# VHH binders against Mitochondrial Rho GTPase 3 (MIRO3), part 5

Target 1, 175 residues: Mitochondrial Rho GTPase 3 (MIRO3), of Arabidopsis thaliana (Mouse-ear cress) (q9ma88r425to599)
Amino acid sequence: RKVVQCFVFGPKNAGKSALLNQFIGRSYDDDSNNNNGSTDEHYAVNMVKEPGVISDTDKTLVLKEVRIKDDGFMLSKEALAACDVAIFIYDSSDEYSWNRAVDMLAEVATIAKDSGYVFPCLMVAAKTDLDPFPVAIQESTRVTQDIGIDAPIPISSKLGDVSNLFRKILTAAEN

## First folded at step 19 (VHH; from v3 with Y106E)

Design x1
Fold by OpenDDE, look of step 19:
Structure x1 (fold): chain B 175 residues (1-175), chain A 120 residues (1-120)
Amino acid sequence: as target 1 above (175 residues)
Amino acid sequence: QLQLQESGPGLVKPSETLSLTCTVSGGSISSGSYYWSWIRQPPGKGLEWIGHIWYSGRTYYNPSLKNRVTISVDTSKNQFSLKLSSVTAADTAVYYCARERIFEEEFDSRGQGTLVTVSS
């Protein structure tokens, strides 16, 4: 399997766009990143290289930001069928962001289950350059344990600290 | 067509509890794709978000109001309610119930609003 489809969920200002831009090599400080409020690029494609591994084993990762169209979030059963991995990004400094991301995860899981689809889900704690909201670590650990998923993966797009996220996404897809 | 309608007393005395109910028609509250929200607009001020409830009963409130706010849902009646305790004149506002899409964070429907005045 050379291509992995990763669906990216998360609340506003969770860093979804920043993550996608970083994935394709755009700088966080690039003003173009701020202007890309263009509704048009909701996906990023790049190869993920493993250190010390020959290039012929490289996998293509597609990050697709899931936005609900004006006609309602119909993650069409067909759309979810293409999902190999789902990630739920939240602002680790914002409790509201965390709560919404948890609910999104639960809803996606329910829809997937009802549709007969199974894919791994990962939580991503973004903006770790900021102070975490109170009890963030405890709450995140509790919730992930309760739903049977791995602890949230910490990242900071601002600091460029996303080194292991893409590899973890690919690993999840293989398991 | 989805419709939301606020109901409850338009006058509340200071220190009492404001209680409102939102009746939803043309759609079910029992959907995980939406938050059922309360917002308000004091006279001469902007909109303030109060909080929301998910179909499961999970709630989240504005931190500034958290200790005074309770939102509940009755799926059998297709209603959700707001209680705001210990009201003061500062709580005088037009109150709206609204439906929010959880994935887009947009209100796609809102009631007409009901004025609640806090006065002795």
Scores: ipSAE 0.827, ipTM 0.935, lowest interface PAE 0.5, mean pLDDT 89
Fold by OpenDDE, look of step 20:
Structure x1 (fold): chain B 175 residues (1-175), chain A 120 residues (1-120)
Amino acid sequence: as target 1 above (175 residues)
Amino acid sequence: QLQLQESGPGLVKPSETLSLTCTVSGGSISSGSYYWSWIRQPPGKGLEWIGHIWYSGRTYYNPSLKNRVTISVDTSKNQFSLKLSSVTAADTAVYYCARERIFEEEFDSRGQGTLVTVSS
């Protein structure tokens, strides 16, 4: 498969929009514009190249931010069927953001399971240019271990430090 | 139709513990799509978020109140409760229980509120 669909979840101000913009080479922007509850689809498409590998089989990655409809967040079976990998992004400087992202992950996993779908989930620690919330490392490690997922992937859209994330997303989708 | 109703004493003495219960009807508290929240509004002031609980029992509190707040859930009774210890006059407020959509970060339902006065 040449196209991988990644669903992007996370609380407000977690850096979802910034990540998508960064993925398509746009300038850094905060999630401040995502607070309007828009039902519009927000997605980014780009090819991910592996360093040092000349491959004719470059994979296309689609990042799709899951936005909530006016009638509430409802993940349809059809929508989940299209998900190859889900990422849960949070502001690493905000404990509230972390907690909400963890709960979102758990809820999405439950919904997916009930719908008969299984896909890998990744935590993404965004805004690493900021000071982490207290015990962030310990908490993130503990929780990810408890739920059986990899440690959060640190990124900073502001600093342009996101290159490793996209490769990890593709790798996860292949496993 | 989802309904939330606060219950508890309207008068609490200083240094005592404020205890309130929210009874939820018309919907199950055992859903991962919602936080069950407590908020309050002191007289002449804006709304203040106290904290919330997830159906699993996972809680998060306002940092300003964290040391004094305990929120619990009883899924069998379809209720969740608030305890606020060491109350002072500053804790006098109308207290509301509310349901928050986890993904939208919006309250979609709230109780009528109950006045709790802290006085000797």
Scores: ipSAE 0.827, ipTM 0.934, lowest interface PAE 0.5, mean pLDDT 89
Fold by ESMFold2, look of step 22:
Structure x1 (fold): chain B 175 residues (1-175), chain A 120 residues (1-120)
Amino acid sequence: as target 1 above (175 residues)
Amino acid sequence: QLQLQESGPGLVKPSETLSLTCTVSGGSISSGSYYWSWIRQPPGKGLEWIGHIWYSGRTYYNPSLKNRVTISVDTSKNQFSLKLSSVTAADTAVYYCARERIFEEEFDSRGQGTLVTVSS
């Protein structure tokens, strides 16, 4: 019955849309009042079962790709008010993707801290079936330790790999 | 109202260092929402991204430029700069500074550009 709002960040071509597509249940377009500025929000909603729980305790997970077009030059605290957990997806074979995701996480964390919001942040390593960029394991381990988050969660094209991510998101939201 | 203006020498000798400064007015360079980027257009060719800097000093550079690039930021002057070492005639181009929105991944402002010619 509980609803967990997970905000999805990450650079283009890192795998954000693929993740939302794999999270099957229902998807929302924001098109009920068709304005140009609001039609770019993307949602995916599904229920996620936890081991050993009865059906009425299943949790609803909403994955939301936030577009900040209306905040013309910075992500605002109002955009983050509904966030229960933030994930930052990067292409594990692409150093540029990694570097940008780190900067996105740092900026979101700064805005959250300055606003008094507390929510966990998770780093997600996509495309793990490709060769990682040089020093990827050492750099990602060191950076995530330095900022106080868990090591990046790997995902690939296998169905079971993405189910583990959804479970970890729900666990993190229960802080 | 944001304005970006490139400045620096228009002529550089081969093997020397190309040095440019971008002055930002009508907005602050001290923002976590933007990268400050250098791009160039060699004669008769398309745009080539050189690299960017975040206000914190973090940088990322085009791998094809072989560690010849240094980008720096001076938030107190609202400026950022490019140094490109060991230049050759292939580095002749119009150089632009630009602002990029980090989350949207969109260049939303660019300077008018400055021609830098590498010639003995």
Scores: ipSAE 0.651, ipTM 0.864, lowest interface PAE 1.1, mean pLDDT 79
Fold by ESMFold2, look of step 20:
Structure x1 (fold): chain B 175 residues (1-175), chain A 120 residues (1-120)
Amino acid sequence: as target 1 above (175 residues)
Amino acid sequence: QLQLQESGPGLVKPSETLSLTCTVSGGSISSGSYYWSWIRQPPGKGLEWIGHIWYSGRTYYNPSLKNRVTISVDTSKNQFSLKLSSVTAADTAVYYCARERIFEEEFDSRGQGTLVTVSS
């Protein structure tokens, strides 16, 4: 209960690797190499303190970026058994990124339902320091209402915004 | 094994609608893990992605073509289709249908392709 497993989904270049790097304190830029390889598993582990909690309630948060190896599809009923919270990151300036993240959320939710697993799903609007794609506010409001989840959590591409996301992930993982 | 096969007329007159069907065999089109995509290669050029459809009917199209493209799926026939309206000679290409894994974001199967020529 003191370790929270958060699965991180989202299309390529939405900001998944940058988020993981920010969680462990590494710097990121647009032309640097990251761990987003076709054969790699990516994760980040750190501790997050919750405001107003007893000292032994410090939580270890594990962010796992889902990668699929060429030898098969890794997302399975068994893989989702470990998921406490799923987040779906999209580039808020890119309609393609949004469209794909919605489909990823829908498929993960279907697999979870078919397996009898229940965990919160959160949408994360990345790169909010850029202009959103046309109709982004209306589309995200409509879709999150239809699905029955909270409006997307905004983060920018810069440091400082992501600490609130990590705390919201931990809050969502509670009853 | 999984096979994709394009079918449709190889000649289309300018201003008409290009219509192709992809028949899927050796696998089901109904899975939520895949997009079903159309791509093309005009003579002397690289591959151009046209768009995709999810088995539920959700679509996304290349913005440069989106006002002319319709992709549809018929799960009962294990088929998906492309319609490209108002064609010109620039739409002459080899057209391929393909399967894309949603989470991997990579194509894992492609048809042999069919040449469509737009000519008077």
Scores: ipSAE 0.564, ipTM 0.824, lowest interface PAE 1.6, mean pLDDT 80

## First folded at step 20 (VHH; from x1 with I29F A98T)

Design y2
Fold by ESMFold2, look of step 21:
Structure y2 (fold): chain B 175 residues (1-175), chain A 120 residues (1-120)
Amino acid sequence: as target 1 above (175 residues)
Amino acid sequence: QLQLQESGPGLVKPSETLSLTCTVSGGSFSSGSYYWSWIRQPPGKGLEWIGHIWYSGRTYYNPSLKNRVTISVDTSKNQFSLKLSSVTAADTAVYYCTRERIFEEEFDSRGQGTLVTVSS
């Protein structure tokens, strides 16, 4: 009822692990199964309060970075059934990181459409405390407008920036 | 099962164009979950990423090489190709074609490699 499942995508070194660590919950590996196999997944769970929401309606946000080693697929249409919101994190100082995150978003959206799932997608510009790649703001604004999603949400290593992202994720899940 | 095989001339003269082809069997170029990539390893050095092509035709090339690199797909032959123009001795390397899973950022298949020597 009060649990929002947010899937976290993005290229390596873009800041996915740092985001999960900053969520204040515990990161969990899903490698506690018996000895006949394992799936490597990272979760972070915490309570998030929306402004103006009373305490008995607080929401639990789960950030999940899915890594599936056994079948060679990270994503399947079955895995996306649990997704309420997808975010795509890129390193704002690295043009390659941006280009790859756009491709990841396009592929997730295609898989979701083919499966009949509808959930919002958000772009997250990480490492905004570093110098952005040339034309990063203009390029990201143009592409997100063309796709029909919001401009990327900036985050840095500062704690306050992360809290604003989590509230925006919950707002997106309500719509 | 997916197999990748590099082919092309093993000797290229300076200033000419290096041209390699990767023949793909047990797979196709229709999935958006994969990049089709070229990498190389100069003698005694680490691996260097050259670039990739996505099923949509989008390409991205190593910035240090981008003005000399073209990667293309021929779906009728189930092949993708590398052209590297204006070669010098610095381009001597073992060249590999690969398939890369875009979400894991991991090469899940790689050819055995082909040595290309640039020599006068």
Scores: ipSAE 0.602, ipTM 0.827, lowest interface PAE 1.2, mean pLDDT 79
Fold by OpenDDE, look of step 21:
Structure y2 (fold): chain B 175 residues (1-175), chain A 120 residues (1-120)
Amino acid sequence: as target 1 above (175 residues)
Amino acid sequence: QLQLQESGPGLVKPSETLSLTCTVSGGSFSSGSYYWSWIRQPPGKGLEWIGHIWYSGRTYYNPSLKNRVTISVDTSKNQFSLKLSSVTAADTAVYYCTRERIFEEEFDSRGQGTLVTVSS
């Protein structure tokens, strides 16, 4: 069984914890409860199954929320080496969240490049059950096109619409 | 050790532009891991975030102040500045420049602060 490590980046209240909880089958509570991290877990491990396919080649996906050391953001070379895919999650209803996520992506990409590491990066538009911030769709598409990545993947933990994300993460890791 | 120091006039007249500069020592703007931010605390009120600038020059401002705020960086002087136009008495506050970790959304360094009073 192949293990894929996905590093999860994103600003506060972007839904990182909610995503991890959903991945391991924990029930969604109110956004307010999920944002305050009722669970101290910074990683989630589960199998991703293809719909309707019984395969012995099921892949294990590890979602790891990256914690930054007190001395600043320094991803060790060893840590980056372990990254197969990086996702950047943001609140699709919050322009500030979007801007932070974009900057985070740019910074991680720069660090990875300087370190000689190459891995796919995906944007994740969370909380799609809320109204998007103005021009969110157009702006997000434009920015992702400009930086050469796929359009943001929409999800809603509240609505339980996250299954497609995990498959896309695995697909990205294979390409 | 990183040090931040605010400078500028402590008194501004209504309708004028408040201008402050933050001088940074012991650090550089070259890192994308940090925002350089301005925050303020009006008397008797909590801290209010004004905005930040990234190493690339990209800025983001508090929507409540967006139309009046300009933050800029001078890398040659290792400084970044705040301009707040059309000030009123409501803009009286202690102003702080800060460095913020972009991934943790935490301020890891802050100046001593400077009081700016808006008065005729």
Scores: ipSAE 0.789, ipTM 0.919, lowest interface PAE 0.6, mean pLDDT 88

## First folded at step 22 (VHH; from x1 with I102M)

Design k6
Fold by OpenDDE, last read:
Structure k6 (fold): chain B 175 residues (1-175), chain A 120 residues (1-120)
Amino acid sequence: as target 1 above (175 residues)
Amino acid sequence: QLQLQESGPGLVKPSETLSLTCTVSGGSISSGSYYWSWIRQPPGKGLEWIGHIWYSGRTYYNPSLKNRVTISVDTSKNQFSLKLSSVTAADTAVYYCARERMFEEEFDSRGQGTLVTVSS
């Protein structure tokens, strides 16, 4: 596929919006997806290019954040069918953020599985410009190992260091 | 309609353990997309989050209370409970149980609250 859809999950203040903004070639607000009430979808679309290589085979990456207003969260089967890869962003300096992101991953994975969908999941450790919460490395390594996913990908939107994230997302989608 | 109701003693002595139970009706605790939370409001102060539990048993507590707090769930009874050890007068508050939507990080239901007074 030339287009890869990445669903972006994470708790508040994890840096989701910052990531999307940093990625943006084009941004779209879509209110048309009426899943269970009022849903705002934030899209960031851009091409991921290999450094130093000009190619017409470059892949388009879509980062999609779903914001649900006032209603319970339920990913529709149709929505999940469109997901090629899911990332779960957390503030690496906040243990609460980490815990919520882990729970979100587990929940999304369960919902997907029950719906007959399987896609790769990546943890993203954001705000690495801040001091990590205590035992962050141990916890992140342990949990990711236990659930069978790769170690969290560190990024800092503030420092502009999102270097390998998008490439890793594409790679994951291809596996 | 989902209803939450707190129950437990309204008076606890200093150094003892505060124990409360939240009974959930009109819905099942065994729902993956919700946290079952405890919140409190001391007299004249704002709301303070204590912690939550996922139906799986996974918990997270306010760091300021972490060492004293235990939250548990009994899915068979559709209840979850709070234990707060080594209480002092500072733990006097109206205690609320609530349901939090996991992804939205919003409380969509809360009990009426129960006053717990710590006094000798």
Scores: ipSAE 0.843, ipTM 0.944, lowest interface PAE 0.5, mean pLDDT 89
Fold by OpenDDE, look of step 23:
Structure k6 (fold): chain B 175 residues (1-175), chain A 120 residues (1-120)
Amino acid sequence: as target 1 above (175 residues)
Amino acid sequence: QLQLQESGPGLVKPSETLSLTCTVSGGSISSGSYYWSWIRQPPGKGLEWIGHIWYSGRTYYNPSLKNRVTISVDTSKNQFSLKLSSVTAADTAVYYCARERMFEEEFDSRGQGTLVTVSS
């Protein structure tokens, strides 16, 4: 399979739009224009290339930000069926963001399971250019261990430090 | 139809603990897509978020109140409660319980509110 569908979850101001923009080569500053409270679905499509490798086996990654429609959050079974991997992004400097992201992960996992779907889930610690909340490292490690997922992947859209995330997403989808 | 109703004493003495209960009807607290929240509005001031609880028992509180706030849930009774310790006159407010949609981050239902006065 050459196309991987990644669902992007996270609380407001977690950096979802920034991540999508960066994935398609938009500047970080463009993120401010996308955080206008739009309920529209946002997605980004790009190829993920291996550094230094010319390969015809490059995979296309689709990042789909799951936004809530005006009629409410209803992830249909059909929608979840299309998910190859889910990421839960949070602001690493905001404990509230972390807590919500964890709850979202648990809820999405439950919904998926009840619907008969299984896909890998990744936590993404965004805005690492900011000071982390004091219990961030310990709490993130503990929670991810408890739920059986990998430690959060740190990124900073502002610093352009997102290169490893997309590869990890693809790797997760292949396992 | 979902209904939330606050209950508890309307008068609390300084240094005591404010205790309120929200009774939910027409919907289950055990739904994972919602937070159950407490908010308050002091006289002449805006709304202040106190905290919320998930059906699992996970809580998050306003940092300004974190040390004094405890929110609990009783799924068997379809209720969740607020405790605010060491109250002062500054804690006088109309207290509301509300349901928040987790993914939308908006309140879709709220109680009528109950006035709690802190006075000696």
Scores: ipSAE 0.833, ipTM 0.940, lowest interface PAE 0.5, mean pLDDT 89
Fold by ESMFold2, look of step 23:
Order: structure tokens, then sequence, then C-alpha cells
Structure k6 (fold): chain B 175 residues (1-175), chain A 120 residues (1-120)
């Protein structure tokens, strides 16, 4: 079993905390799970399996929400060295959210490159159950193609629509 | 200490272009983790965000103003600027330049502000 460290970026209200809460797997049916944590500690841990696959190669995925506190910038070479994959979540109904997430991706990539390495990055289109901002599909497809990453991975604001994302995170970390 | 200083004409005629420059001292405008923003406060109203620029030149503007706003950056002079076209009396305000932290999404430095009055 392998531990995959996924750093979670994105503007406020894009859905970072909701994603981490969904990943923890908390329910009254799931109170005895092995390794869940609170989003108040800026990370969530669980195991990820693909549908239809039974394997002793289960992966432990750690989602870590990155915040910058009053005591300084929390992104550092040491912090990013632990990153296996970075995701950038934006609100697909909000053009400002999209624009900021693109900038965050570019800045994180620059910090990583200046530190001597590059890790895979994924864009995540959150709140796809809401109306997208004008030209959203064409703009996001064009920009992701231009920077050489996959088209944004959609997730809805509703609970439970994230299994595909977690599997794509693990696939990206293997490359 | 980082300091931001607004400069430009305090009086602009209706239908003309308001033009302001912000000079940054005590820090570099080229840091990638910051946005450089323009904010205004019309008399008797709250603060209104106008837009921001990243040192790379990428911009985003308040949708209510975007057809009239241009923000630009000159990293060699450590400055950024605002142009607001076709002004009316409603554009009378105290204008501030500010630095915004990209990941925290909060302003951590602001100029003293400059009053711009739109009047014939």
Amino acid sequence: as target 1 above (175 residues)
Amino acid sequence: QLQLQESGPGLVKPSETLSLTCTVSGGSISSGSYYWSWIRQPPGKGLEWIGHIWYSGRTYYNPSLKNRVTISVDTSKNQFSLKLSSVTAADTAVYYCARERMFEEEFDSRGQGTLVTVSS
C-alpha cells in the first residue's frame, strides 16, 4: 500500500472544504473507519478503490488543504517536496474563481520549478450543477490544452460525486 | 516597510478618462504570490473593488466596470496603473491601490487613498 499526498488549492468558496469533508467518509454507517481525519486539521485521509477492482494494491490518499496563515506563506520547498499531485478547484459558475485558480496553478508550478522539480497538476471544476459562467467550457478547454494539462475534472456541489476525481488523482501520481 | 502611493489628477471632467498610478516602495511588484489591486470608496458608500493585475500582466476586473477599466503593470518601475474611461459623477470616490495575497485572498497593504472628483 502506498500513501499519495495530494495538495488542494483554489479560491475561497470554490469547494475545497466540501471536497475534504466528502473524502473523510463520515456517516453513521462509517463511524468505525480506519484512518479518517478532520478538515479543521487541513487534511483528510482515506483509502481509494476503483469500481469493479479488487486489489491488495489499495492506496491511501491524503488530501491536504493549503492555507497561508498570519505567520507567513505556508508554501515552501519543504512543504511542496511532500506533494505527489496538486489539484486546483474552482467554482465553474464563477469566472473570477476560474481566473484565480489558473493563476494559483501557474504560481505553484513556478515555486516548484524554482525548487528544482515539477509535479502533476489537475484542474477541478466544482459546482457543475450550477449554471457555468459564459464561455466556460470553451475557455477552460483552451487554457488547459495551452498549458498541457487534462481538461478540468467536473464535480458537483452535491455529496458523493467525487469518486472519479480521487481515481484520477491516483493515476496522475503514478506518472 | 512596503508602501503604496497613489498619484494622478484629483479632478476629471465627465466623459474623460480617470488615470492613476500606484508606486510601490519597500518591496517588489514582481512577487508572484500577490495581486495589485484598485479599490474605491464613493462618498457615503462602502468599498468597491475595481480589479487587479498579476505581475505577469494577467488582469481581472469587476464585471460592473469591466468595459471601462484598464489596469496595467510596469515591473521595471515598480508601478501599476488604473484607467477608467467615460467617467460620470458616480465615479467620484477615494481611490486606493492595494496589495492582495493570492492564496489567502486578503489585502495586506493599502495606500492612503486619493480623492478623484468628476465635475465639469
Scores: ipSAE 0.692, ipTM 0.883, lowest interface PAE 0.8, mean pLDDT 79
Fold by ESMFold2, last read:
Structure k6 (fold): chain B 175 residues (1-175), chain A 120 residues (1-120)
Amino acid sequence: as target 1 above (175 residues)
Amino acid sequence: QLQLQESGPGLVKPSETLSLTCTVSGGSISSGSYYWSWIRQPPGKGLEWIGHIWYSGRTYYNPSLKNRVTISVDTSKNQFSLKLSSVTAADTAVYYCARERMFEEEFDSRGQGTLVTVSS
C-alpha cells in the first residue's frame, strides 16, 4: 500500500486537469510516468502524509486521468486491474456535468463487478465556489445514498487547496 | 461495422410533432459505455445537439429544447427515437442519429441524416 493508484474520471471541463496540476509538486513525475501509462494518459505523482502514522513517513499517490486513445480504446477489465480507487469529478454548478459523472460511475462499477475487481468509488464536487445547479444538494444526497457511497467531496476552483481530498483517497484505499 | 439509419416522415406541419427512429445495426444499443444521440443541422447553420439517451433510459436534453424533446430507447428492437413537439419552421433541418462515447465525449458514428421540413 506504499503506492496508491487513483483513477480520475469525469466529464470534460469538470476540473480533472486542474486537480492533477494542483497535486503535482515533485520532480519525480517523469520517472513515474515511464511505468504508469498508455498513449494519451495524464497523471500526477506526489507524497501524501497518511493520517495516524508517523509524520515523517508518507505514501505515494498516483492520480491518473483516463483518456481516449487513437484506436478508440474503451475502458476494459485489463485497464481497471491497476485501480485502487476511482474518483468521479463533476462541476457542481452544471447539472449536465453531474448527470454524466453519475453515469460514468455506474458504468465503471458495472465493468469492475463483471471483471471481479473491487475498489472504492468517490464523487468529487468541483467548483463549489460557484452557485450550484438547482436541487444539487438534494440530488447528490439522494443518488450517493442510493448507490452506497459517501456524499460528494467538495473542492473549490477558487481556493485551490485539495489536501483533504488526497487524504480521503488514501483512507478509502485502505479498505 | 456499426451502422445507424434514420427513418420517419420528411414533412411535418407546424405545431405538430416531429417523430424519427434510429435503427442500429452491426452493434448493440445496450453497450453501457455509449450514449445514443440526436443532432440536427438547420440549412446554412452548424450542428445542434438535441439530446441523448443511455440504454438504461436515462436522458439529458439541450436546455433550449428541453420542454419539447422526448428521446426513448427500445433495446429489444435495437432502436432509439426522437419526438420533438410543437414544431415551427425553425425546426427544419437535417436530423442525424449518432453514437457518443461516454468517457471520451466524442461521436464515433453517425447516420447519413434525414431532411425534415416543417411546412404547411
Scores: ipSAE 0.703, ipTM 0.880, lowest interface PAE 0.8, mean pLDDT 80
Fold by ESMFold2, last read:
Structure k6 (fold): chain B 175 residues (1-175), chain A 120 residues (1-120)
Amino acid sequence: as target 1 above (175 residues)
Amino acid sequence: QLQLQESGPGLVKPSETLSLTCTVSGGSISSGSYYWSWIRQPPGKGLEWIGHIWYSGRTYYNPSLKNRVTISVDTSKNQFSLKLSSVTAADTAVYYCARERMFEEEFDSRGQGTLVTVSS
């Protein structure tokens, strides 16, 4: 496949910046000054390769953390047109983090549907090395089943435990 | 331009319910990328978040207050409200309604605030 654009959503302190940093050392920041329509962006670019996952051609994965700085929300039809897959990261030890990530997913899905775009959405449970909030497994299972997506993909705050997530992002983008 | 206005009684007796309404003008309360929040500032203290409501009716409350708090929305009146039950003198504060951007997690509009005193 081609370059895969993965939009990264989630509440503050859930682990979005840590994920981008773990993905690469630093990105090739060619578009950081191309603010179109009042959006601010932070992104990371790398190649993703592993013997059991590769196609005949290695894929470039772009993780993009979008910042919106207007009085209204500017996640528009144009902004979502570039999205191949969306992920929603939450802190698995924090019920507030979970609740907001669910709302973010629902709102992004609504905007995408109203704009005619279809892309997979994944929930990512960060900080799984900490104790989960009460009823976390029951709640996440119920919600993901209700909206028709896979159970949240676990990652930990420990260094190096994210390569499985990147492979799952690419697999989701294939379909 | 969006405006938020708090309204309700400025004096509430202990053990009764504090009730406030926020009227939103210059924008729709049904816009999906916002939360509608209540915050308060007790005398001599910083701001304390009470909770918020999303247009869908989903709410989340400050855990220290959640058994006494109800936030609701009335889309037809473009209003949302706060009920805080079983009040004591510790609930005396300036109460603000506010709009919070869901993705930026920032308050971008706030009312002028209304003082509510809990006193016999």
Scores: ipSAE 0.688, ipTM 0.879, lowest interface PAE 0.9, mean pLDDT 80
Fold by ESMFold2, fold request of step 24:
Structure k6 (fold): chain B 175 residues (1-175), chain A 120 residues (1-120)
Amino acid sequence: as target 1 above (175 residues)
Amino acid sequence: QLQLQESGPGLVKPSETLSLTCTVSGGSISSGSYYWSWIRQPPGKGLEWIGHIWYSGRTYYNPSLKNRVTISVDTSKNQFSLKLSSVTAADTAVYYCARERMFEEEFDSRGQGTLVTVSS
């Protein structure tokens, strides 16, 4: 897979825009506009390298923050057609952010299943440099086990954390 | 066109349970990309979010109220409800039901509100 489309979900102020900014790329909307029409989207694109391999094994990763027009539904099955992997970012210090991200994941998974699309879903715990909300580790471990996904991937302002996330996204898309 | 209508008693005695129902018409409460919320405004004060429910039954409540709040949904009647236990005069307010878009995080519909007075 040479191009991996990663959709980025999560509540306001969880860190979606910060993640896109950290992923060095430009907002570029020409292909997305053709597929979605009036959908308002923001994305970042860059190459992700595998250590110790030659450049032709590099993958292009597209991170896409999607908002749909106000027709009564926030997310359509047509918008998900291009999704190879979905991530759900939450503020690890905010229990409301966590609860909303879990619901967003469940709703996206339902829309995908009803439309016949299959793609992996990952939880991303942002702002891990802040104190987590009470019972955050136990709650996130319990919920991710119950729904059958990996434990949330932590990120902070450290560069290594973000690079590790991008590699995990690519690995998930290939399996 | 979507409409939300609050119903329930306007007077509740202290220590009893405040109970309100919101009837949804012109749309389905089972639409998965929405939350169904209760909000209140005490006299002379700002709006206070009480909590919300997703059609699946999953809830989240304002932490300051959570030990007294129950929100429930009845998808067969296209209704959701609020119970607030052990009320005091501080719970006197105009109560609104509302629909919130899950992904945009904005309210796109609200009822006209119903005044509930807690008084002997």
Scores: ipSAE 0.688, ipTM 0.871, lowest interface PAE 0.8, mean pLDDT 81

